# Ledger of designs, part 9: VH-VL binders against NFX1-type zinc finger-containing protein 1 homolog (znfx-1)

Target 1, 210 residues: NFX1-type zinc finger-containing protein 1 homolog (znfx-1), of Caenorhabditis elegans (e9p860r1531to1740)
Amino acid sequence: RQQHRMNLTISDKIVKLSFYDNVTDAENVGLYPDVQGMATNLFFWSHTSMEESPDEVSWLNKHEISMTVALVKHLLKQNYTTNDIVVLATYSAQKNLMYREYANVFGSTPDSNVIPVETVDSFQGKERKIVIVSLVRSHRGGRENTGIGFLAVANRICVALTRAQHGMYIIGNGAYIMNNSELWNKIVNNLRRSNLIEYNLPLKCVAHGN
Short names: E, the ipSAE of ESMFold2; O, the ipSAE of OpenDDE; V2, 0.75 times the mean of E and O plus 0.25 times the DockQ between their complexes.

## First folded at step 4 (VH-VL)

Design n6 (from m4 with heavy chain G33D N57R K58T; framework fv_mogamulizumab; at its last look DockQ between E and O 0.41; V2 from the best seeds 0.00; counts 0 for: pae E 5.0 > 2)
Fold by ESMFold2, look of step 5:
Structure n6 (fold): chain C 210 residues (1-210), chain A 119 residues (1-119), chain B 112 residues (1-112)
Amino acid sequence: as target 1 above (210 residues)
Amino acid sequence: EVQLVESGGDLVQPGRSLRLSCAASGFTFSSYDMSWVRQAPGKGLEWVATISYSGSRTYYPDSVKGRFTISRDNAKNSLYLQMNSLRVEDTALYYCARDEGYSYGLDYWGQGTLVTVSS
Amino acid sequence: DVLMTQSPLSLPVTPGEPASISCRSSQSLLHSNGYTYLEWYLQKPGQSPQLLIYKVSNRFSGVPDRFSGSGSGTDFTLKISRVEAEDVGVYYCMQGTHYPYTFGQGTKVEIK
C-alpha cells in the first residue's frame, strides 16, 4: 500500500518498521520541507519526570507541559503559525491543563487559542504539518496501579503517531513507556538506533549549533 | 544504595495485633509502589499487600483482606503493615519490597522481620 | 487466583552441568500491553529473595548470562547452562499479570 500524508522519516521510522512492512511513499510526501529550526523531522524528547493523578482516573504531567511550551515557543520563532501546529495530549486532563498554562504564558484570546491542543481521539482523521505528542504517563510502580492505559492500545498509538505531515515530536518518559508496552519498546528501540531519542532536544541554529 | 529495613516483628497470641515498619533509603521513596511479601517457616513466598506510590490505592489477597492494612508516610520514607486479628497461619518472615511492577517487578527486598503467632 | 506450579520441587545438581526448572500457570500470563509478567527469583540460603529474570526472558542487572528464561502463554522455563556452587538455593516463579500476584511453590536446587 501507499501512504500520502507523512514525511519520509516518519514513514520510515514509525510506520514501516513498527506497524507495517510493505508501505511505500507517494511522491508528494517526498517534497515536504524539513522543519525549520529543528535538527530532525522526527524526535522523541525524553524525560523521567513523574506523572500526577488528582483522582487516579485522570493523568497529568506538568513537566511535559513545560517541555511542550518551550518547543512551541521555538517553533513560533521559526515563523510557524497556529494553523501549522497541533499538540496532542493522551489524556483530557493534560489537554485542559495545557490550555490553562497557555493562558498564563501566551495570553490566549477569547476567539482562538495560540496553538490547538486536542486529545488523540478527537484528532482522529485530522492532520497538521507539525504535531507534538505529550504521552503523560511516567512512574515507577506496581502493575495494579500502573500501566500506560491509552498508550498500550495499538490502534490509538497508530492514530497518535500518524497525524503529522512534515514533523513529529514526541514528549514522554522513554524508559517507562518502552518497559510497559511491547509495541512502544519496538518504536523506542527503532528511534534509538536512528539517534532520534534523547533527553536534550537537538535544535538547528544560524551558527549550525546543536 | 537502596536499603529497606523491616522492624516490628514479635511473638504474639492469636487474635492480637501487630504493626510492622519498613524504613527506606537510597532512592526517592515517593516515586515507587511498595509491597509486603511473607514466607512461613520452611515454606514458599506469598504476596501480602501493595500500596501505590502516592498511597491512594491498596491491594490485598483474600487471605489478609479486612485484617491487614498497608500504609506509607512519604515524608518519613516509611512503609507500614497493620496486622489485626492475627492467626497462627500468619506466622512468617515479612519482607518489605520495592515494586517496579511493569518494569522489573520486586527488585529490592529487605532482610525481613519475623512474626510468630502462637499461644 | 492464578495457580503457579513448579517442577521439580527438588533439583539435585552436579556443578558444571545444566539445570532446568519448569513453571506453569493456570491461565495465560499475556497482558493486554503485549508483555508477559513472569518473573524468576532466587533465594540463597539465609538471604532474601533476589530478582533474576523479568518479563519471561530478561536478565536483571548483574545476573550472569548462564541464566536464561523462556516460554509463553502458560508454560515457562528457567535454565542454568552451567550450574555453579553459588547458584544453590530456592528458585521461585511469580506472575504479575493478574490480581492477586502469585508465586510458584519453589524449586530447591542443591549440590549432589
Scores: ipSAE 0.178, ipTM 0.682, lowest interface PAE 5.0, mean pLDDT 84
Fold by OpenDDE, look of step 5:
Structure n6 (fold): chain C 210 residues (1-210), chain A 119 residues (1-119), chain B 112 residues (1-112)
Amino acid sequence: as target 1 above (210 residues)
Amino acid sequence: EVQLVESGGDLVQPGRSLRLSCAASGFTFSSYDMSWVRQAPGKGLEWVATISYSGSRTYYPDSVKGRFTISRDNAKNSLYLQMNSLRVEDTALYYCARDEGYSYGLDYWGQGTLVTVSS
Amino acid sequence: DVLMTQSPLSLPVTPGEPASISCRSSQSLLHSNGYTYLEWYLQKPGQSPQLLIYKVSNRFSGVPDRFSGSGSGTDFTLKISRVEAEDVGVYYCMQGTHYPYTFGQGTKVEIK
């Protein structure tokens, strides 16, 4: 089997490790350009900000929304367009709030430069050059918390992390999720070994190269 | 570096009140549940209270319920334990601990503050 | 309340020899979320307790591999493959599955 979607870093660091160990990379993915303005085409932007739940079923993380907005703004400055970027939210409440926030920040006209915001589930079978994934769940607490929910489900994790072509940026609490899922533990630890997870997002200035 | 420093321990008579404090540093305090655990001299450990990260939920054992109140000020990175109607059996070293229960457990502890209740 | 019962309460050990501590709970510690919140803590002489094992069998950061935890349901064991002088102290099991949290009585490990 060959994969024709994801850049070599995503394939090597995440996909082959956790989802498709018998998959090889097609020639086209090796020709993908670097993501402009980013130090790497795969990165886990970690944080420890807490999530909220309006109904104890769905969840949102306002801090992550701010992070996604900042990242999207940065990418837009690199001349990426709405056709190049999608933001995936793991929860509907996050998607809904993000949608409203994005309308406020970037505009809300039908033909305007509105960055698509979708749930992981709604983006099944789809792909985009740059994918930003908002994991939302971040609670570090006692035994009464609800854990990471569907984020522990392998298939949904696979969908969330296999939609990107040129670049993927995961926003979430890496320290939290890695201790609440064996799969995430494997993924986060592998990213740590490759220095692809930090609390600061490494950007690259196109004009200066750093 | 995670640091927890308890204070407020004192010698008091039965029936009196005392308020303990725990100053936290080295981590995002508002993101963690916090607990108090006590240890009577020469005895084992006893859980005293837990408060959720936001302060919205509190938990107590029957031994202190109605007498002790755990609270926190996230803006001050501080945990508190208001102890009322103190009893001789409340005499103990009181530890402040970070509660990473879902992931680990009580993963960081302070050095404790001594509360002595004696007539 | 969940009663935690440790055995033995005193464990003299010769350096280099293995040690084993049992912890039993009065009811299952399997949480509805699928995890078993059984932890082991070590309190060295004159120090605060420190986390050793979490969720039955996972070593906390910095814990040597000579420590291992096992068990399920209501029966749990902490093992030290080769006891060292620095392992001296009181070991506590704690259940965090049910409120109130409850500790075992503690097992005092000493060097013979």
Scores: ipSAE 0.033, ipTM 0.627, lowest interface PAE 3.8, mean pLDDT 92
Fold by ESMFold2-Fast, scan of step 4:
Parts: C-alpha cells; structure tokens; sequence
Structure n6 (fold): chain C 210 residues (1-210), chain A 119 residues (1-119), chain B 112 residues (1-112)
C-alpha cells in the first residue's frame, strides 16, 4: 500500500522496518518541509530518569514532562502553533500532570489554547504536523524490573509512531525500553545507526542552517 | 555529604521486639530505595530488607520474612526496621545502606547499630 | 536463592604484589534489562563496608584504578594490580540481580 501521511524518514526508520510489509511512499511526502529549528525530523531524546506510580497502575515520568515543556517552548519560538503540535502521553496520569505543568508554564488553563496533550488511544485516527511522544515507562530506581506495560503492545506503539506528518520527537529511556522489548530493540538500534537517538536535543541554528 | 546514622540497638531476650532507626542526610532521601544489611560478630554480610523510594514495595529473605518489617518516613528522612520474635541468630551489627540499585549498588553505609539477643 | 562462592577465603599478600579474588554464582546474574548486577565491597578493619565495583567492571567514585573487575554470567574476578597497606580488609562480592540479594563468604586480604 501507499502512504501519504508521514515524512520519508519516519516511514523509513520506524514504520516499514517495525510494523508493515509492502508499504510504499507517495511522491508528495518527500515534499514536506523540514521541521523549523530542528536538525532532524525524527529524533529519540533519551534520558535515564525514573518512572513513578502512586498505585502501580497509573504511571508518571516527571523528567519527561520537563523535557516536553522545553521542546514545546523551542517549537513555539519557531512559529509553530497549537494547531501544528500535539503531545501524546502513553498514560492518562502523565497527560493530566502534563496539562497542569503546561498551564503553569504557558499561562493558560488546561482547557484553553495550550498545546494539546492527548493519550495515544484518544488520538487514534488523527494526525498533526509535529508529534511529541512521552513514553513514560522507565526504571523505578531499584533493581526490580517492572517492565514497560503499554509500550509492549505493538498496535498501540504503531498508533503512537504513525501520527506525525512533518516531524516526530520521542522522549523516553531508550536503553531501558530497548532491553524490555524486542520491537523497541529493533526500533532503537535503527535510530542509533542513523544518529537519531541521543541525550541532547538536535537543535538547528536558523541564521546559519546548522 | 551523604550521611546515615543508625540507632536503637540493644541487648534483648529471645522472643522480644526491637525497633531500629536510620537518620539520613545530605541527599534527597525520597528518591532512593533503602536497605538493611546485618553482620553477625566475626561473620559475613547478610541482606535483611529493602524498601522502595516511595515505600510501596518491600523485600525480605525467608530468614526474617513475617518477623521483620522495613518502613520509612520520607518527610522525616528516616528509615526503620521493626524486629519481632527475635532469635539468638539475629544477633548482629545492623547497617543502614542507600540502595542506588539501578546505577550503582549499596553505595553509602552507616556505622551500624549492635543488636544482641541472648538470655 | 542464588549462592555466591568466593575463593580464596584467605589471601596473604606482600605489598606491591598483585591479588586476585574469584566469585562464582549458582545461576546467571544477567538481568532481563541487560545489566549484570555484580558488586564488590571492601570492609576495612573496624569500618563499615564500602562499594568498590558495580555492574561487574565499573569503579565507584574515588576508587583507585589499581582495582578492576571482570567477568560475565556466573564467573567474576576482582583484581588489585599492586596491593597497598590501605587495601587490607575483607572483600565481598554481592549479586543484586535476584531477590534476595546474596553475598559471598568474604575474602580476607592481609599483608604477609
């Protein structure tokens, strides 16, 4: 089948290798503009910060909230608007805390014109120019491995990683996630070979083009 | 700097109870798992209990399971070990240790508090 | 429980000479997350234990480079390239991969 939604890097590096056989790219997706202010249109911004849970069924990653705020601030300075960007959280608890943090930082209520934060499940069938995904699941500070829950479900990951038209930015603990899932091991290794996963965000200087 | 100070060790008769405390300072206590490790006089190290950073998970070896309870008060930067039904073989120096388990290990230890169980 | 076995249990060393301690586990210490949680601790006479090596081969902060760890699976080694007087004490390996955590019996390093 032929795909028209995603830019070529996202299709090539994640979707074709991880989820689908016989996917071809339509000519028009090669014409999508590069994301303003970013050196790449696909990036995994990795960290090693822990997850938190009040009840072992709701999951949070406060460090990832700080990372998403920083990335959103940068994109807003590049003249992207609330209609261009969505943040996808893999857990409802993360979404709820993120809304509160965004309202605090951007001076808006959670129900006003702030950057939309949605769960992956609630965003099924929708799309945006730029998608930021907060993966949430990480270590708990100890040696016990609590797994990656939601992130182990291939269909949900497919939904999360196929919503972007121009750019996708994944925020998560890459090392932890790849060691807990064969699918993520494949995805992360493909990104690593292309220098698309690092601890620092790949910003581009508008004045110099680098 | 990281500091852990144990207290509560005493001479006690078999079958009695004792509560140990560990006062933590110099780090964000609520961000770390914590452990108790004991050492009988002239013997090796034996792990006794671990508690997660939030207090939601606790772990014990079979030798103390059902008799000992690890707990914490993050507002007071304090770790506790409630020891019930004490046995002569529980005689040991009890260490409090910070358990940076994902990155390092038991990276900082207190001085220990001596528990002697005898008739 | 995972049994940790150290050898030798007593190691008299002349200052400046190398020392080597073996640690074997009854089952693999490779965690499902890809890490091997094998640590080495030193207890100097009259002192609390201190962390020397974590995740098999990594030196903890302030640990001199004369200490090195190696191994994989079930067989691990701690080496001291040149033993100094301050290195006297009991060395313990510990596994943190499986609950309960278990320690080796300890190896007493003494100056001869």
Amino acid sequence: as target 1 above (210 residues)
Amino acid sequence: EVQLVESGGDLVQPGRSLRLSCAASGFTFSSYDMSWVRQAPGKGLEWVATISYSGSRTYYPDSVKGRFTISRDNAKNSLYLQMNSLRVEDTALYYCARDEGYSYGLDYWGQGTLVTVSS
Amino acid sequence: DVLMTQSPLSLPVTPGEPASISCRSSQSLLHSNGYTYLEWYLQKPGQSPQLLIYKVSNRFSGVPDRFSGSGSGTDFTLKISRVEAEDVGVYYCMQGTHYPYTFGQGTKVEIK
Scores: ipSAE 0.253, ipTM 0.666, lowest interface PAE 3.2, mean pLDDT 86
ESMFold2 (binder alone), look of step 5: mean pLDDT 94; pTM 0.951

Design n7 (from m4 with heavy chain N57R K58T G101D; framework fv_mogamulizumab)
Fold by ESMFold2-Fast, scan of step 4:
Structure n7 (fold): chain C 210 residues (1-210), chain A 119 residues (1-119), chain B 112 residues (1-112)
Amino acid sequence: as target 1 above (210 residues)
Amino acid sequence: EVQLVESGGDLVQPGRSLRLSCAASGFTFSSYGMSWVRQAPGKGLEWVATISYSGSRTYYPDSVKGRFTISRDNAKNSLYLQMNSLRVEDTALYYCARDEDYSYGLDYWGQGTLVTVSS
Amino acid sequence: DVLMTQSPLSLPVTPGEPASISCRSSQSLLHSNGYTYLEWYLQKPGQSPQLLIYKVSNRFSGVPDRFSGSGSGTDFTLKISRVEAEDVGVYYCMQGTHYPYTFGQGTKVEIK
């Protein structure tokens, strides 16, 4: 077992997030446990679904809301609690819609608490065991390229990607964002070389889970 | 049925201004982008301007950039093209077209309004 | 700007025979979203242009099966399997992948 070195580095913290491997970090005290039910502690769950906007100022990605609900349900079945997980949305409109959807899904179950949904800015300076990031920005299914707005700001990306203690799961349109940002092109290529970006979640093999 | 009706075309002298209008009906106007396309007599098609569904984004080719302004009034189902500093080479039939940017492109066109710039 | 080149510019066709029009772009029309925005428009004599084909190969509503589009990258083709009298007019390809939008020069299809 060894950590695989990335070809390009963007920042020390972003590179560090790519190497969730406790075996090679035996020299360091305070090693992080593996995320239960997941094959990796860092993953980019990619999709090709479009963004939506009622006013071209507020941005939404409804498919990413469905993806975050699915991932949160899986983690709750692994005995994580509402104090262990946070969902970060890059836009306040996405946060508001996610919060409503999570209240509808989880608020009706016995003893359930709603998983915290925060914007990146409102979560600055805080940490959670598991962080799920919804990037929102994608194509609109048309010829107009609206860019990636918030995602182009290197400092804000760095903040978003450094909030997790044990696991970080990014949900977004990997192909779209890498084609609209040199920084994301480097991040996505590095994740691809490490097999940390795919269209399907990296769930653990049950047959060999002794 | 989708209908687009252009108006405002006229004979004008070089250097003057003219405003074209397009009245839309038969669809939810505020949900679609809109474009202007022109055709000089006996010549091919040339794209002139595009505006997004909300009006927040506009696009122009260099030939009209700074002289022409596309705008819309979603409450009135109307599209406009303000043409300033007109040149003889702006002489053309001007079409209003619905710009369905998700899939189809310019899927419905009006009948056009003729602009003649001559001294 | 993306240059769109059509060939031929004039196409006399015998009724019932096939016709083919080529369209070439000076750069790839593959958009970053994975779609290729290449459309074909027909302008019949005295009429406004009408959409025939969108995203390279998809027929617009009401367009007869005899029309088909194909191609990728920079090379595109419109085919009419059997030309009918109502098919006469000028055919234009257009790219919508890059601003500014650009049209080909047009191909005049007429009956021999």
Scores: ipSAE 0.023, ipTM 0.534, lowest interface PAE 5.7, mean pLDDT 82

Design n8 (from m4 with heavy chain S31D N57K K58T Y104W; framework fv_mogamulizumab)
Fold by ESMFold2-Fast, scan of step 4:
Formats: sequence, C-alpha cells, structure tokens
Structure n8 (fold): chain C 210 residues (1-210), chain A 119 residues (1-119), chain B 112 residues (1-112)
Amino acid sequence: as target 1 above (210 residues)
Amino acid sequence: EVQLVESGGDLVQPGRSLRLSCAASGFTFSDYGMSWVRQAPGKGLEWVATISYSGSKTYYPDSVKGRFTISRDNAKNSLYLQMNSLRVEDTALYYCARDEGYSWGLDYWGQGTLVTVSS
Amino acid sequence: DVLMTQSPLSLPVTPGEPASISCRSSQSLLHSNGYTYLEWYLQKPGQSPQLLIYKVSNRFSGVPDRFSGSGSGTDFTLKISRVEAEDVGVYYCMQGTHYPYTFGQGTKVEIK
C-alpha cells in the first residue's frame, strides 16, 4: 500500500501511537528492517499474571521474567547478539531478579551474564536494535486496583518506549494497565487496531519464510 | 509462618456494639486483602466483609451493610470489625482470613472469636 | 446474590473409596478477566476452614494430589480419589467472582 521514505526508528511509531488519536500504519510501512523470526517489529505481548511487592516500593512480575526469557531465547536462535538486544525493566527489583534468572537460564552459553538487563532510568540516552520492556505493574490478587505508579508518568513512558531502533517488544498486563492510565488506554487501543497486542507471540514461520 | 489471631468476642445484648480484632504475623500484611467470615453454631460459612490491601475499598453483604465496618491498621498489622446494632442472628464464630482473592481466595484463616448476642 | 448449591449434603465413605461432591451456581462464575473464581474449603472437626482448591482446579500449597477440582460455568466437582481418615470434615464450595462472596451449604464427609 502506501510507503514513506525516511530514517525512522520503531520508537517513533510508538510515540505516534501513544500521542495521536488516529495514526495509521500506512504512514510507516516498510521503514524498518525486519526482525528475524518475528512477524512484526512492534508487539505488546499481553498476560494477566499478578505483580508482587515485598515492601510496597519494590515491584516484581515473575511471569514477565519467564516471558522475556522465552523471547530472548528465540532471538538468540535467530543469531542476534548481546550487542543487538537489551531487556528493560521499569523497576530495579525486577531488573535484579531478571539478572539472576538470566544467569541461571543462560549460564551454559557465551551469552550468560552478558544479556543487557537494565532499568529504564539507567538506560536513559542509550539505544539498541531490539528492546524488550517488562512493564511489571499488574493486579495484586486482591481483586482491587492498585494503580501503575511509574507507568502513569507520561515522560517516563516516552523515554522507555523510545529506546529501540528496529524492534520493540512490550511485555505487560495490557488490560490492567489500560484501565489505570489514560495514556496507556490510548496506546493499547491503537495497538489493538493494528493487531499488535495479543496473548501469543507473533512468530514468523521459519520453514516457509512467512 | 502465617498466623492470624482473632480477639474481642463476647456475650452481648441485642442492640449493643462490639469490636473484633485480628493480629497478623508471618507475612507482609499490607500486601493482602483481608476478610471476615462467620459461622453460626452448627451452621455453614457466611462471608461478612472484605477490605483491600490499602484499606481504600470495603465490601459487605446486605445482612451487615450499614451496621458493620471493616478497617485495618497496616502499621500495626491489625484488622478490625466494628459491629453495631447487634442482632441475635449475628451470633457466630468470627474468622479472620487472608484474602489473596485474585490468585487463590481465602488462603489462611485464624482460629475464630465467638460472639454471642442473646437476651 | 449467587446461590451455591452442594450435593450430597452428607457423604459417608469407607476409607480408600472415592468421593465426589457437586457444586452448582445460580449464574456463571466466569469473571470478565477470564478467570473462574470457584474455591473448595475443608473444615475438619473442631478446626478452622482451610483452602483446598482455587480457580476451579488448582491445588493449594500442601494439598495432597488425591484432591482434584473440575468444572466450568455453573457446574463444578470436587473429587477425592481415595478418602483417608484425615479427610473427614465439612467441604464447602465458594464463589469469589461476584460480590457478595457466597458459600455452598456444606457437604459432611464421614467415615462409615
């Protein structure tokens, strides 16, 4: 269909989806290099698993760590390296647990302890080809709404979502987050219109190349 | 180990008030919703009240709504049930229970405190 | 309110034999978040209730594998594959999908 020529990052697409009411994918079709093994360059991999907090100031989502592990394993099988990928956590407690889990999972490979895991704040001003973001905040098992803290701050979200050059994969509880933030409601609805949010990863058919 | 210890149960006359307490230990109290569940002698279980982890939301069945108030003090790891305008049918053993509602429900229960409303 | 109906109300069992308890709700227990909040609780004689099964079919920590839950919508079952002496007590189903939370009337499991 329509194609535009310019050096845009996937982060520019996310900014448009976040802050404009009726952005179309046609504006950015064909501007990004393909991410090997993925059907899309931008995806929100949603779940309904709970958050955990030992102290109401540190936040964890262990299910999201398992999801990041699965995605990182897939990307490494596509010959991406530690120079191509970063995993960002919105909370330092999540980053620290993720780092330990990665050491356990990848401990027998050359990539053990070298997959970059950083907080959004500590990655400020940096970029990678592929960024995976763990949003952390979700329900807490009390059948009540606890809010989303960090994720409700518009400029922090903008910083978090503008770090990717070619591929951005967001992991979070989409339904929970959109119900707790006007900005995320807009982001999630725009992703939904583009079929870029689902409970299953959009993997490319490696056998048939589609 | 998770422990919940209820206290405050007594013999009271109809129309009087009573305040129940539940002391929690062995877990981060402020991370969990809490509930009160009662059991009349020889009868089944009846849910009485639920309070969110922060105390911002409370829920009641119609049978106690307007008469009972659930509250909590997270700094003291304590849950309370203020019971006003007591009726004979409020006679029961009152249990404090941790409410991990979204995940697994009422996962730990105290021993109960007996409230008798008579004469 | 959601009415929870259990059957049978009394269940005498010989040790080692299976037991099955039914629980029916007056309306669907499927929450808008995709979960079904049906729990099973056991109250042993002289003791506080304890959680056995949550979200229809998941065993709570420490619950023996002889206990299993199944069902969907409005029809649920708790099965004990081989009843042991320590399994005697009153079993309650409970729904947590809709406020107010409601319990079934209880099923008393006794050794014959």
Scores: ipSAE 0.000, ipTM 0.451, lowest interface PAE 14.8, mean pLDDT 81

Design t1 (from s3 with heavy chain S55K, light chain Y32W; framework fv_sibeprenlimab)
Fold by ESMFold2-Fast, scan of step 4:
Structure t1 (fold): chain C 210 residues (1-210), chain A 122 residues (1-122), chain B 111 residues (1-111)
Amino acid sequence: as target 1 above (210 residues)
Amino acid sequence: QVQLVQSGAEVKKPGASVKVSCKASGYTFTDYYIHWVRQATGQGLEWMGWINPNKGGTNYAQKFQGRVTMTADKSISTVYMELSSLRSEDTAVYFCARESYTSGWHDAFDIWGQGTLVTVSS
Amino acid sequence: EIVMTQSPATLSVSPGERATLSCRASQSVSSWGNSYLHWYQQKPGQAPRLLIYGASTRATGIPARFSGSGSRTEFTLTISSLQSEDFAVYYCQQYNNYPLTFGGGTKVEIK
């Protein structure tokens, strides 16, 4: 069926980006729907904001939380619902903070309207139309770097990147991550060469203007 | 020394296929991508695609999509480039080249094979 | 695709003179403060040889008389005090976007 083929196409494309490094332009070839309001169905939204840790074992990136909020707001304006979107965090501390911030931003909502936030591990074996991933790890603003921890585990990253049915949006410090992992170096460079990573989101027809 | 050694010249008829080999030595074969670049007689360089010898992943230029296949054999540290449905305009010297791994920002082709002349004629 | 234009097509210079070669890209080949622009030298009957990578870094074993500069869309390869072994065709290449593309080449001839 069509749905089954769409899932396989998206998963195969993402797995190739992560493990085979064979990237072509992200394009819709007519077998799956385009993500409304987005110019591409796969994108790495990069930034240079620092990571934080209260205890050197829990990791947070508050700027990425703001970025996820902005992207979720945009998608909700494109007629997507909370049943269509999941936000994945690579760290439990980031997930917990996102949940609290989402309550502050979107206000009190019934359970059916809560924006799903899960860790990569807790979402294993599940799928969603649109997956947004917060990678968390970044520089520390002049302090010694602590590496990328969880992100260095290839198998776990592959699982995270195969959960989207229609669209996958990765939020992270691309330059930092690629400089601290050979795997991410290849992924980020191939995304760059395919115009799938940038500091600005590839939005489509937001204001019906230029 | 680090080197790439290619198979010898080939003469093919239009419609045939050609398979050119590129044997790597002097480095860890699976650590570097191998690109294929061709050059028609008296003309410039044209990128065809690359293969990742570790995982077998490939990326082909659109012009060659559907006619080119790149493969790698780890047991003999050799990559292959097969071009099918040959035409006279495919007459060219075909080069394999290693993509250097530096800081990850400026990967270039640091080692090249000597080239393989493929002539397509009736 | 990004079109790489090299000029001049042919440059005739005497040994000991300076040669300046131009490479223009149809769109920026620089990203995140780095230029994905490389220069290669090719002598008749030989494979290309890497000269400069990242617009300005000389490859291992390349003489100091070769230097590269530029960013975004405009790049230059300079050969100071040209030697007889420098007669060759020089190609620029971008690796910022797929498909990878080369310039048409500049032939440097010794007068």
Scores: ipSAE 0.014, ipTM 0.585, lowest interface PAE 7.5, mean pLDDT 81

Design t2 (from s3 with heavy chain S55R, light chain Y32W N96D; framework fv_sibeprenlimab)
Fold by ESMFold2-Fast, scan of step 4:
Structure t2 (fold): chain C 210 residues (1-210), chain A 122 residues (1-122), chain B 111 residues (1-111)
Amino acid sequence: as target 1 above (210 residues)
Amino acid sequence: QVQLVQSGAEVKKPGASVKVSCKASGYTFTDYYIHWVRQATGQGLEWMGWINPNRGGTNYAQKFQGRVTMTADKSISTVYMELSSLRSEDTAVYFCARESYTSGWHDAFDIWGQGTLVTVSS
Amino acid sequence: EIVMTQSPATLSVSPGERATLSCRASQSVSSWGNSYLHWYQQKPGQAPRLLIYGASTRATGIPARFSGSGSRTEFTLTISSLQSEDFAVYYCQQYDNYPLTFGGGTKVEIK
């Protein structure tokens, strides 16, 4: 019943259901505009692709980078700017790989006019109109699983999931993380019951004059 | 042992309000959501909503929105369900039930209160 | 909302016989290899008791004669050799979407 009130939806589905000890400045009571080009203002875009690590200390997910770039391209076509959107990566290795992919797609410098990428820790206390979160952790194919590490830390996840003013888009292996964390089980199940998690991105047609 | 104990039967007139309690014991009260489910005489189970005792967050079924209020008192490990503007159709047994994380992806109502009969008659 | 339909409304069986109970959802309640469906047993004057979660997993303490199967929209609860304590009403429940919904129940009674 919180139609077109993005921050209230984020608060209701994530903060109120999952976190008691984390009170955030990102929550506001008010009517906020719908994200242009998106059917919903909160969505978990799920996948089943594996995680990778060069050293089992750094973690990255290449498929999530491709998904993030696709979403960034779509939002830029909706006339959002670099001041409107931030990508939060749960691991520094993912952030670094994301900037490398940005250079390949949009230019040759990390400081090119593209959507900023920050780690969750470096974004603490900040806000953006639209936040995209790359969760990174997933299965390892045929290798031994190493858990979900960073994703199990409630305080850090609360920071990541409460920074958006208008729209929040989570990219991750929903099935894997919910099966490896009671916190994520609650988050993902609540999103599922609200039809806010799927393998296909919920795009909306935007009417334009000729 | 884990259990939920509800308040006793109530008889109310149409237009009144009723407040049913559900006291939890044997587990950490703030770790589990509590749902409310009712059952009218000769009918099936009907979900009313849930409350998160930790944060006080609630989610109500649309048909009860505006008439139902769920609250929690952490000091006595008790949740409450208050239903207002009672009608004869609200005559039912009201159950509280704990939602638990079970073996990965499946949340289920694993512990139930004994039920509270609410009769609405003039 | 997702409508859950159980059939039959009443099933008369003799002790030792097999009972098969059906539950149908108005839309799929399965995704990602999971089925978001539970089965509960309710005896006269008592609260419901969890039997099966996730369509096919027995809850702790539930006898092996109870089994669940199915996916998407069609689900079955089977009691392989009915005991006297199994005469009760059985409800299916979906937890895929809000509002959470239950079937109308199947009453298993002595023939």
Scores: ipSAE 0.008, ipTM 0.546, lowest interface PAE 8.8, mean pLDDT 81

Design t3 (from s3 with heavy chain N54D S55K, light chain N97D; framework fv_sibeprenlimab)
Fold by ESMFold2-Fast, scan of step 4:
Structure t3 (fold): chain C 210 residues (1-210), chain A 122 residues (1-122), chain B 111 residues (1-111)
Amino acid sequence: as target 1 above (210 residues)
Amino acid sequence: QVQLVQSGAEVKKPGASVKVSCKASGYTFTDYYIHWVRQATGQGLEWMGWINPDKGGTNYAQKFQGRVTMTADKSISTVYMELSSLRSEDTAVYFCARESYTSGWHDAFDIWGQGTLVTVSS
Amino acid sequence: EIVMTQSPATLSVSPGERATLSCRASQSVSSYGNSYLHWYQQKPGQAPRLLIYGASTRATGIPARFSGSGSRTEFTLTISSLQSEDFAVYYCQQYNDYPLTFGGGTKVEIK
């Protein structure tokens, strides 16, 4: 089975290691343009901020929302449009809070969505040039660990990580997630060894590619 | 006992290809990545790449990209490393090695094959 | 790529003496509180054998006289009281970044 949706770096680091056996990348996938303003087309932007929950069934990570805002602002300055970008949340509560925060930041009216925010489930079967994924699950600041829930479901993670055409940017607590899942341990360690996970975004000059 | 057993020595002409096998026993074959490392005469160790026997994923050092192919056969718990367009500087002992995920995921090579000498000469 | 430099290239010691081997990385090989630096022993005609992983943890079956220390770019392997079976070449290796790289080796030989 060939895949035409993702560039070779995304295929090699995530898809082949975790989700597919014997996938053959299409010959033209490697010809996709590099993401403007980014040093790489695949990156895990890590943090150590805690998760929150009002009811132990809905999950939020407010720091990740701020991170998505910063990345979206950068991409819009690189001449990407709202039709080029989607932000995927692994939880409906995170998506709903993002809508409200984005209205405040980007000047939209309440309940208006200029930057597309969807759950992984609602985006199934769709694709976008640039996909930003908010993983949400993290430590609880000294409270008992509740695991990673949704993130442990391989099929759903495969859906989230295979939607990007040109660039995939994952936002999450890499250290926490790798310590709570064998699947994520393999993904995060492969990204780490390729210098594709850090606490700072890998930004690049648009004019010169430096 | 956990072990990796490699195929025997090979003598090849320049421009030929060689395929070295590495048979695993004593553990669950699909649970561990296998790396290939070579050692030229009088030189140190050089990493070539790895294969995930479960998913078939591979990662090759750029120096070998386009010349190396790693494959796995689950039915006989064997990985293969094929190197094409052989040159005299490819004369080396080729090792397979298992990557462990023990205690904090330090990813060391805990089990090694005995090595396969590949000689490339006219 | 990360360049691993080992020193000295050759170390001549007598049985019962202490040996100290150095390994330096051209950039940090520590991430997320872990050092992705490992030490291997290779005897003539044999495959390498894992000694120390994560800079300081002894592999199963490795005698207590072997110890490792260091972080970021500077690492040390120490053999506190050399036995005759310890005369070998020792390699350090980083697994923090691709491509994976090894040091040039330190040969520990009889004085």
Scores: ipSAE 0.006, ipTM 0.505, lowest interface PAE 11.8, mean pLDDT 81

